# Designs tried in a protein design chat: VHH binders against Dopamine receptor-interacting protein 1 (Dorip1). Part 7

Target 1, 310 residues: Dopamine receptor-interacting protein 1 (Dorip1), of Mus musculus (Mouse) (q4kl13)
Amino acid sequence: MKTLFEEIKASIKNNYNQDRSFWRPVLPWGGVFTIKAGRKAVSCTPLYVEIRLKNTCTIDGFLMLLYVILNENESFPRELSLHFGREFVDCFLYLMDTYSFTTVKLLWIWDKMEKQQYKSEVHKASLVIDLFGNEHDNFTKNLENLMSTIQGSYCSNWHCPTRVQEDQQRTISINPPQEIPHGNLIRLAVDELFCSKIELCEERGCGGLREFSQRVFCHGAPPFVVLNMQHWKPEDLAYVPYYLDLSDHKYLLEGATLFNKEEHHYSAAFQIDGHWMHYDGLRNVNLILLNKPPEFLLLSSLVYIRATEK

## First folded at step 23 (VHH)

Design r1 (from n4 with Y108S)
Fold by OpenDDE, look of step 23:
Structure r1 (fold): chain B 310 residues (1-310), chain A 119 residues (1-119)
Amino acid sequence: as target 1 above (310 residues)
Amino acid sequence: EVQLVESGGGLVQPGGSLRLSCAASGFTFSHYGMSWVRQAPGKGLEWVATISPSGGITDYVDSVKGRFTISRDNAKKSLYLQMNSLRAEDTAVYYCAKGWTPGTYFDSRGQGTLVTVSS
């Protein structure tokens, strides 16, 4: 199965007006581009959805990921229903299937605003702006909070009064470590976040141990990973790993999302045959070969795609 | 393995009614949207109706709106299509399908049940 960027590569040689059908999640790379998620993904539930990207941002990636997971994971919908309500989950899925992506974003925003008591007009306005690809921390954070969950084991202490297994919803921010001299900071950060950790039980006097791990999806790791890089210093990005290991899968760096502050929209950069391409669907010339790597100063996210299983 | 078994088809006169049923197995039924699709003789597959996992959301092709009702019983892992005021153009093999994207190809559907509307 071809990766997203392999498909893109193929599309470069083809008329953009051609019907393109492929199985992959929508990446937040801005502009206007139609992607039809097909049924070719080996590890995915067959879906055929035409996705029209319009001034996308990183949030779109999370929404698509959520959509994919909900369709593939038999338990996840129930879990999310407990959190968001059954109707919300159903509505989300329906709206995604009907290509009502803006409405999906609104649904998400209002749900989160209500639950988190974001009632200020300013905050509301900010979240509304995010619908048009102008990402704000609150909107992104809400999605990350949903997707970046940690599972906690039972306490090893049998006498622990709260000996329960629970899923903890935590926003996982992949930030560079403060003082690691000269290394792959991103990889270290990712490993720290995605590897299981054993911690002491928080119950006072318990002394038990709990294992915390990244949430496991039904079919393993997701087909792609988007790392939020907004908090990373440009100089630290010199050590961007070409691959990540998550679970039993290898992910390869294939692209990045860039935020143009002047134009106030996202674009994408991706590597094709060793060359970086830039895609901006809002431009007349929307696909260009970059003579140099993308400007990391504008880096919003790194996109890793799960390697095809041999 | 996903299994979908349709039933309830038959011969009916114009203006008549039928209720189709679909028995689902091999997946968590209550977690998935479900659809009915149909294929008329000599025609392609046509989306008919869809229902959300909870049943709270339903959608229909325009030609059946007001006449057909999709419903589900998650406890019984069953999908239903109540068809009223049937017309000759409703003649088709009706399939139960996993998923609810209108107009798309469904790879997980049953063997179908034939509905014939004729005088």
Scores: ipSAE 0.000, ipTM 0.266, lowest interface PAE 12.9, mean pLDDT 65
Fold by OpenDDE, fold request of step 26:
Structure r1 (fold): chain B 310 residues (1-310), chain A 119 residues (1-119)
Amino acid sequence: as target 1 above (310 residues)
Amino acid sequence: EVQLVESGGGLVQPGGSLRLSCAASGFTFSHYGMSWVRQAPGKGLEWVATISPSGGITDYVDSVKGRFTISRDNAKKSLYLQMNSLRAEDTAVYYCAKGWTPGTYFDSRGQGTLVTVSS
């Protein structure tokens, strides 16, 4: 039996010069999952709890992208297991390959449901989980352990109350620079966050210089990183870097998530075998080859993968 | 791969001096703050000294101020700790550390070098 990944690759090969769109089993919008909970004593009828998922597009795109990333990089499943646990990664891959997409979604949100991260309601014997909202809240936030960074800084003033300090960030948050209207603004923003620099100390009355060290990942260089791009203006996104240098590691552009402002849903794009693919679980043709970036969509995130070490 | 290799440890009498060295590889040395930390027998890790990437800013734990000097040579990818007026309480395994901030975080350290101060 072919894996989902193999099916996708085969589809690309067959359609790259012809019909550049195809249907494959991918993560559907929403989902219904039924759990057998027991039996009623009198009727011997099984008791089922139905779980209904709504607005799963906030995680569907990322999950598909994650699947592709893990299949394209042999070492990444093991690396990711260090963060999510081996069971999660194994189950994730297995469920994707068996087209158990609703279960995959539940696998993703299960631990977070306990923390009330997602809106949910109980109606009779049905649990409705509504993932409506921001994909970064529903997906990227769960990668905080993976993407957390820390940066040390040192002030030249001996009397500075914050002479030596650390700045820890849970995710990679970059802002467009205001002083440069053109160029690779994303790279500049990343460099501003990660690179060593010397600045005037911001402490009131200090007057010293603050030297920043290179920002580092708290738990080692992750196999991939996600940049939140929702706060960027389209005009500032003219240039998307194909690679980034993060903490002495090279990361290559692998994918993105996109937001349709009119339809209010997320989609994803990813690269496979040198081809860009667009996944939209709400479309009949849910996976298509891209010749150019999708039009009339807003960039929500950029996903970079760590380059293979030589 | 990040590698930090300490050297220069040994047995010294109280009041003596030692100079520790750390050879760094596997990362852009000049971009990172570096530190020395130590672990005395039966105790946890203790921050000793830190130096900024350029070497222009240094800081020390109070107990070693005036006695220890941290320095670096970015061209040689080396970190140093000059230890003067050594005391028995300075006995510890000394580690070269990358990304250390006093009392909190470092991302890597070497195997350490033992400094024993004894009469």
Scores: ipSAE 0.611, ipTM 0.844, lowest interface PAE 0.8, mean pLDDT 87
Fold by ESMFold2, fold request of step 26:
Structure r1 (fold): chain B 310 residues (1-310), chain A 119 residues (1-119)
Amino acid sequence: as target 1 above (310 residues)
Amino acid sequence: EVQLVESGGGLVQPGGSLRLSCAASGFTFSHYGMSWVRQAPGKGLEWVATISPSGGITDYVDSVKGRFTISRDNAKKSLYLQMNSLRAEDTAVYYCAKGWTPGTYFDSRGQGTLVTVSS
């Protein structure tokens, strides 16, 4: 009757006291899926009677974020269906809304991951799927067609051996600027990747000037983008912009993923109606309303959502 | 919200001249390289000319070199194609495109303007 997203929003409205929790667990770490005998459409002779998932934190935060994003605008399920497939988006939303959390993780694993991206083995009639690793290998790598960009350039020297160049990037990777200007280092790094520019041609012996056009999205501006922040240190993150302009499109900070190095564990933070939530699948109380924006000291990724037309 | 509106097409005799214009809106015009592409009747799209964001670099398909000149006015957000010494084989619908390299210039084009070279 009510979606999970509607229940979370209702919980936010009713619980503005300090650090209020959402009482229903969402996307618990790991999971067990029991296979019933006699399902001929699934398998004829199963080699195992259950599927056991472990180390799922490498996808759990992003699955939560994807769910929030798909509910952010009525058009986003249709737009993201072009990239993920309509069947995936419909099934994903249904499974999240029915609290079928182990099954939604299996949907991601079977439908979006290649077998080389995870380890699996049968142990005591259980298929064990192990997602140990990092978020890029297990989630963000599968978003390449969503976030692919291209930047073209020409050298002014007619005889340059590489007069025309195109730089296609499958993800959005930014690095801290060499010179630290204090303040908005993330915006400067985004501009370095995206902006039009003129620089000396790097081809040895050429001597010409190379002009770059502004970088563009290969498949149009996506509903969301992910900035990989793994090489950024806390001192570089004094300011995390709530707004970015990417290729003439407005993007708003939706959330982040966080990485605890000591525990080798990912969590996430995100906004719903301007209120920050923290998600951690290892916690018994795994979705918590925060009184203020999180400190981004352990940042793994930043997630930005495209602003609506209206 | 990107809009590209071509104009200046028409009927012209062989050896004549024509100047095409493209009005751009919905993006920061000065940050993008631009192109003209064309489609002759019953043919596929063909790249004609490219100009850099600053206007300082241009390139042309061999068949129009020396006859066509691409230019831009970033203050007016306008792209131009001066077409001289026109030939019958230049007959086509000409499109303004937001993109300037092989991987980009068939994306985000306008409705086109017809150039007919005959008589």
Scores: ipSAE 0.695, ipTM 0.903, lowest interface PAE 1.0, mean pLDDT 85
Fold by ESMFold2, look of step 23:
Structure r1 (fold): chain B 310 residues (1-310), chain A 119 residues (1-119)
Amino acid sequence: as target 1 above (310 residues)
Amino acid sequence: EVQLVESGGGLVQPGGSLRLSCAASGFTFSHYGMSWVRQAPGKGLEWVATISPSGGITDYVDSVKGRFTISRDNAKKSLYLQMNSLRAEDTAVYYCAKGWTPGTYFDSRGQGTLVTVSS
């Protein structure tokens, strides 16, 4: 049996101009999981016979991206197992490859999210799980140790009360540069976060110079990183770099999530073998091959994958 | 692949001097603070000295201040430790480490070079 990823790759090779879609829906928005009669009941205080998922677009795009990433390099399932757990990675891939899409969403919800990250309620013998919100609260928040970084600094004044400082970040949060309205703003913002530098010490009355070492990943360079673009406006996103250098590791643009504010709906775009695909869980044909790289006007997050160096 | 290769260790009498070297490769050496750390026989790892990416800031453990000097040559991608007035308690395996603050050093280090100070 072919994996879902193999089927998608095969469809890319066989596409024609007007037939640029994958024939089978993947990760449809929402979902219903039915509990069969005669099995041990899924129950707590109230008994229910099905689970209904709503507003899952806040995780669907990233689940699709995670699946693609896990298939991009034969080493990535092993590497990502160190962060997600081996059983999660194995189960995730199995469920995706058997088209058990509501179940894979439940895997994420129950294994990776805490109860306060979503709403749930029993209604008419159905457990309704509502993932209304944003991608950070429902997905990337649960990746924070994957991309954790640390940057150390020293002040030249040996009497500085904070002479040695360490700044640890759980995500890669970048802000638009204030002084430069044009150019490669994303690369500049990444450099501001990561690069070594010397600046005036901010301690009152210190007068020393504070030198920063290059920021490093706390757990080694991960197979992928997510740049949260929450504070970026469309006009700041005129150029999206196809590669980044993060702490002496090369990263290549793998994909993005997009947010339509009027619909309150997320979608995703990603590359397979240099071909861009668009995923939108609300559409009947929800995975399509693009003629060209997507327009990033509605960008929510950028996803970069670690480049293979051998 | 980060590689750090220490050299210059050996047997020396108390009061003597040694100069340790560390050859670095596989990363942009000038962007990182660097450290020397040591491990005495049967003891844990002890921080000895750090130096900033530019070389302009150094720091030392109290027991070696005034006797040891850390330096770097960014063009040669090399880190050095000049050890003077050596004492028996300086006996240890010395490691070159990428990183210069407590949370960052020991992330990558070499195989070490043995320094023995005895009569």
Scores: ipSAE 0.628, ipTM 0.874, lowest interface PAE 1.3, mean pLDDT 85

Design r1 (from n4 with Y108S)
Fold by ESMFold2, fold request of step 26:
Structure r1 (fold): chain B 310 residues (1-310), chain A 119 residues (1-119)
Amino acid sequence: as target 1 above (310 residues)
Amino acid sequence: EVQLVESGGGLVQPGGSLRLSCAASGFTFSHYGMSWVRQAPGKGLEWVATISPSGGITDYVDSVKGRFTISRDNAKKSLYLQMNSLRAEDTAVYYCAKGWTPGTYFDSRGQGTLVTVSS
């Protein structure tokens, strides 16, 4: 028996007829999970007999990307288990490979999200979980300490009241440069967040210079990173780099998530063996091999994987 | 692969001097603040000195101020600690560390070099 990933790769390899309509649906939007007698998902009142998921596009694209990432390098399941837990990684892969897609979304919701991050309510003996909202709130912020970074700085003035500072971040959020010509703006924004620099100290009356060390990953360079691009406009995205250097580690573009504002809907694109795929859980044919790299005009996130060091 | 190799330790008499060196490789040395930390026999790790990426900012634990000088040569990817007016209390294994603030300077360090101050 083939894994889902092996079936996707076989589909890419055998696509000589340019027919992209025969792939099995993956991670369809939403989902329904029926609870069998003798199992209590809600220990007491109110009880329910099924769980209904709505508006899951805020996690579906990233779940697809996570699955691809876990299958592209033999070391990544072990490495990601250190951040997400071995049981989560093992269950995630099993559920994806057995086409248990509503269940894998429930795994994410219950294992990685807090109750405050989503709406839920029992309605007519059905627990309805609604993931309407922001993709980064529902997925990216729940990656544990995977992307945790720290940047330390010192002021040159011995009397500065905040002479030593440390800036800790759990996500990688980059902002478009405000008055720089179009071009490689993403690399410039990454450098602004990560690189060492010297600036005038902002403490009142200090007058010293504050020097920053290069930002580092708190738990080592992760197998993948997600750049939050939600504030980037199409005119800022003339160039999306296929390579980034983060804290002295080389990262390769693996994929992206896209946001269509008119539909209020997320989709994803990613590479397998240099071939671009598009995923949209709302479509009947929801995984399609692209003829060309995708246009990144509706970008919500960029996903990069750590290059091998062999 | 980050590598930090300390050298220059040895036996000195009280009041003497030593110069420790650290050879760095596997990262862009000039982009990182660096530090020295030490571990006296039977004690935990103690931060000793910190230097900024450019070398323009330094800081020291109070017990070594005025006696120790941290420096770096970014072209040679080397970190140094000049130790003057050595005291018995300075006896320790000295480690070069990649990192220079409290949240960073214990995470990546070399194998250490032993400094013994005795008569």
Scores: ipSAE 0.683, ipTM 0.896, lowest interface PAE 1.1, mean pLDDT 86
Fold by OpenDDE, fold request of step 26:
Structure r1 (fold): chain B 310 residues (1-310), chain A 119 residues (1-119)
Amino acid sequence: as target 1 above (310 residues)
Amino acid sequence: EVQLVESGGGLVQPGGSLRLSCAASGFTFSHYGMSWVRQAPGKGLEWVATISPSGGITDYVDSVKGRFTISRDNAKKSLYLQMNSLRAEDTAVYYCAKGWTPGTYFDSRGQGTLVTVSS
């Protein structure tokens, strides 16, 4: 999947006199961006685009996730076809491609929604939809499941009480380094979490070396990743890398989530034409240039999308 | 796509030796700990041995200590298991596994190679 910026660029054909509109799912929350861009957009730096955000219902989130997985994984459609029938999968994809989201939602609720967990063999993930109870919790659980990672480590000391360890994380929490090394701090912090390394064992009295394996996703490489950036400052947006290599997969920047500490709501930021653009649907209908993040905005997360192998 | 292909299995007499190989592809082999696991007839999956990414650290299940040796060649993206002094109880399908930690998790394994120890 292309980044939002790439899609915008692709949609703006200099030779068309008419505004072009396209849609994009909002990962991981669901919902849909309707993006309009015309000739005027090209004359502006950064690009001027009109964005409308549809609601972020957890069911919509589920369905959008399903749609994304179906499009990026070649075996998943087969899996779902076995479970729901080929006709359903085809219909689902068709309706999504034709932007019939309401119809898809209704069909899911009326015909396919089960009380039992759906388990994907491809992603080893369980997806649960609960309309009558903990819908939000279930959605979060689903997301955590997708974002879960594990890293093994081994100590050279045979007598080490924790000779073999596993560090499992439900979220991808990126912490700033204590020492400011040269380079992109976010990238380095990500590498610190994910990459293989050798360190002194931290066990008291051990004195051995601990070797870490590459961190892996517990349920396979997800179609997107959400980095928890709670320990970072909004100003650090200036140093956000365009891409990350995670567990032998390349992920491209989609955007950021910001938290308004005064109004207690989330907003989105997108990098367009080298500039961060802020979208707060509660305040504005369009993107606004985010030069200096105001003090009331906190960096919450970064979202990256897995690059297509094709 | 991660691929692990085991080879070297076969029929061997008690006390004999066998060397298993695993060819890895689809990931950066040198960055991952690797393991051998086995499944005996009628039994569950059992961890056998693990080796760190660099190969400097190894660990074994007690029943194979002193008899089995796990090794790797990162340049060749290959994992090995030298099995000496084989016993009937070592009869199993042996799998090469990526990211295995004893009693917990691995993300990928091969199709396996059958080792039969019989007189």
Scores: ipSAE 0.649, ipTM 0.865, lowest interface PAE 0.7, mean pLDDT 81

Design r3 (from n4 with T104Q)
Fold by OpenDDE, look of step 23:
Structure r3 (fold): chain B 310 residues (1-310), chain A 119 residues (1-119)
Amino acid sequence: as target 1 above (310 residues)
Amino acid sequence: EVQLVESGGGLVQPGGSLRLSCAASGFTFSHYGMSWVRQAPGKGLEWVATISPSGGITDYVDSVKGRFTISRDNAKKSLYLQMNSLRAEDTAVYYCAKGWTPGQYFDYRGQGTLVTVSS
């Protein structure tokens, strides 16, 4: 049996030159959505779809990303172990490999909330997982910091009291650029976040400069990116870019999570070779071929997958 | 594909100077911090210097402070290390490395250029 990582890896490293069927999990919306498709498939409809939905939380994307990074990067697990403990990291990986996603979420939130000294009541409440709708808000904040793509330099002032050899990261919120009312707002926003910036040191009287840049992973850019679009206005989502150029790689839009406010649950849209599918685990007809790209009025997240390197 | 090609190494007398260069390709050079690392004979890899993407921030290992200067030209996609007042202990293979973190993690490393400081 293939591990989750192997499946994910296979889905990302598609050899487009080969006339073969491929297996692909659909991330990030709860569990594993395994799609088997061949190039000769009529209209690129999946030949086989196996859906194991553990939940419909968009935050699963972040967990999956973390999982992939941990498996591909030899140093990252060590780095994370310094912060979370080795046992945590090992447990995380094990649970992910065993498709215990709910438990992973619980583990994560428990660890984070405990460390953050959240009130016991809040802690307990946060551990209650609605696999179909209400867990997003509970977990998003806990994963945001870890998934930040911004890292900070040392202060240029050598006498800065906070100049320590620690990894300094900033929480990233992808927000639409309010000052640019035209164009590809998402791309512009993302570009802005990924560009290096110089800022004044926050230390009083320091006057030094710090440079913030995209976080660099030892093995390069992540295999996919999940954009949290929760703070975006629907009107700003009128245009969603098909691809993003990030970290010298091209990322293609291949999925989205949608939140139904009325029914209070998430659904997923994903692309297979240019064809969009919609999945709603709460419906009898839970998988349908879309005749057009999904409408993003209820968009919760966008999923971009790194294009295969030639 | 990311490529880093070092040059400028050679034999120099103590007290002498060398300037190392690194030509980068295969990535957006200006978006990444860059570093020099070195490996002396029989020793492990040692971090030497780092420069931020814009070049505004630099950091050095203590033993080279005041003697070495890291710089970059983003237009030329080049990284430099000016080494002055060279010492015997500076003898090493010098590598250009992509990336910079407080822990001196980097993604890629070149093949290196040998610097020998000897009388």
Scores: ipSAE 0.000, ipTM 0.250, lowest interface PAE 14.7, mean pLDDT 66
Fold by ESMFold2, look of step 24:
Structure r3 (fold): chain B 310 residues (1-310), chain A 119 residues (1-119)
Amino acid sequence: as target 1 above (310 residues)
Amino acid sequence: EVQLVESGGGLVQPGGSLRLSCAASGFTFSHYGMSWVRQAPGKGLEWVATISPSGGITDYVDSVKGRFTISRDNAKKSLYLQMNSLRAEDTAVYYCAKGWTPGQYFDYRGQGTLVTVSS
């Protein structure tokens, strides 16, 4: 069987007439899972004949990106299995490749989300699971075993009340600089979070110098990183770096998620073989080849993949 | 790949001195704080000393203050521990670690070098 990824790649190669779309929907918004009569019930009680998913755009773009990432490098399924579990990775790929899209969303919800991350309610004969919210709460928050970082610091003043400090972050959130300097604002924000530095100690009355070590990944440099960028305005996004150095590894821009605030809706963009595609699960034609890199004016997150090392 | 190779251990008399070295490779050495940790026979790991990326800030466990000196040479990508006035309780395998605060020590250390202080 030809995998979904192989079909998408073939679509890119065969698009000589400027046909901009993939021939069938991938990860359509929402979904319905029918509970088959007479079988042992899924984890829910037998109160339902179906499970109905709503507002899934908060996970759909990242599920698509995860699928692309798992197919980018032969070693990534094994590496990500250490973090997600081998059975999850195998099942995820199988469900994507068999177009079982509602089922793959249920896999994420059941295996990776906690109950308080979403609302569920019985309406007549349907269990309705509502993923209204944001991508951080519904997806990237669940990547802590990949994305956790730590940065240690010491103050030079022996008597500093907080002489040693550790700043542990469970996800990677970068914020726009407080002032608008010249240059690449995203790289500056990444460096502010990651780089070693020496600053005046902020502890009142201390007067010492605080030295920070380079921030490191708690579980090693992951196959991909997600930069959460919730607070960035379009005017701050003139330059998106295609390359980053993180944890002494080179990372390459793989894609982004986008948030349209007027529609309250997420979409995604990503690269396959250097060609940009746009994914929007709400549209009937939901995977489109772009003729140029997307404008990142609606940026919600950036996704970078670890480059191969020789 | 991160590599840390310790050397300089051996057998010494109480009151003696040793200088431990650690050769680092596979990362930008000057950007990271570094530590020495030790493991006595049958015991868990004990933090011994830490040094900042620049070398300007150091700290020590109380039992070695005044006797041990941590230092680094960023050009040679090397970390050092000068151990003076050695005591029997200093007997341990000494490890160089990439990390300088308690949450970072374990998975970024070398093979270790044995220091035995015995009459």
Scores: ipSAE 0.558, ipTM 0.846, lowest interface PAE 1.7, mean pLDDT 85

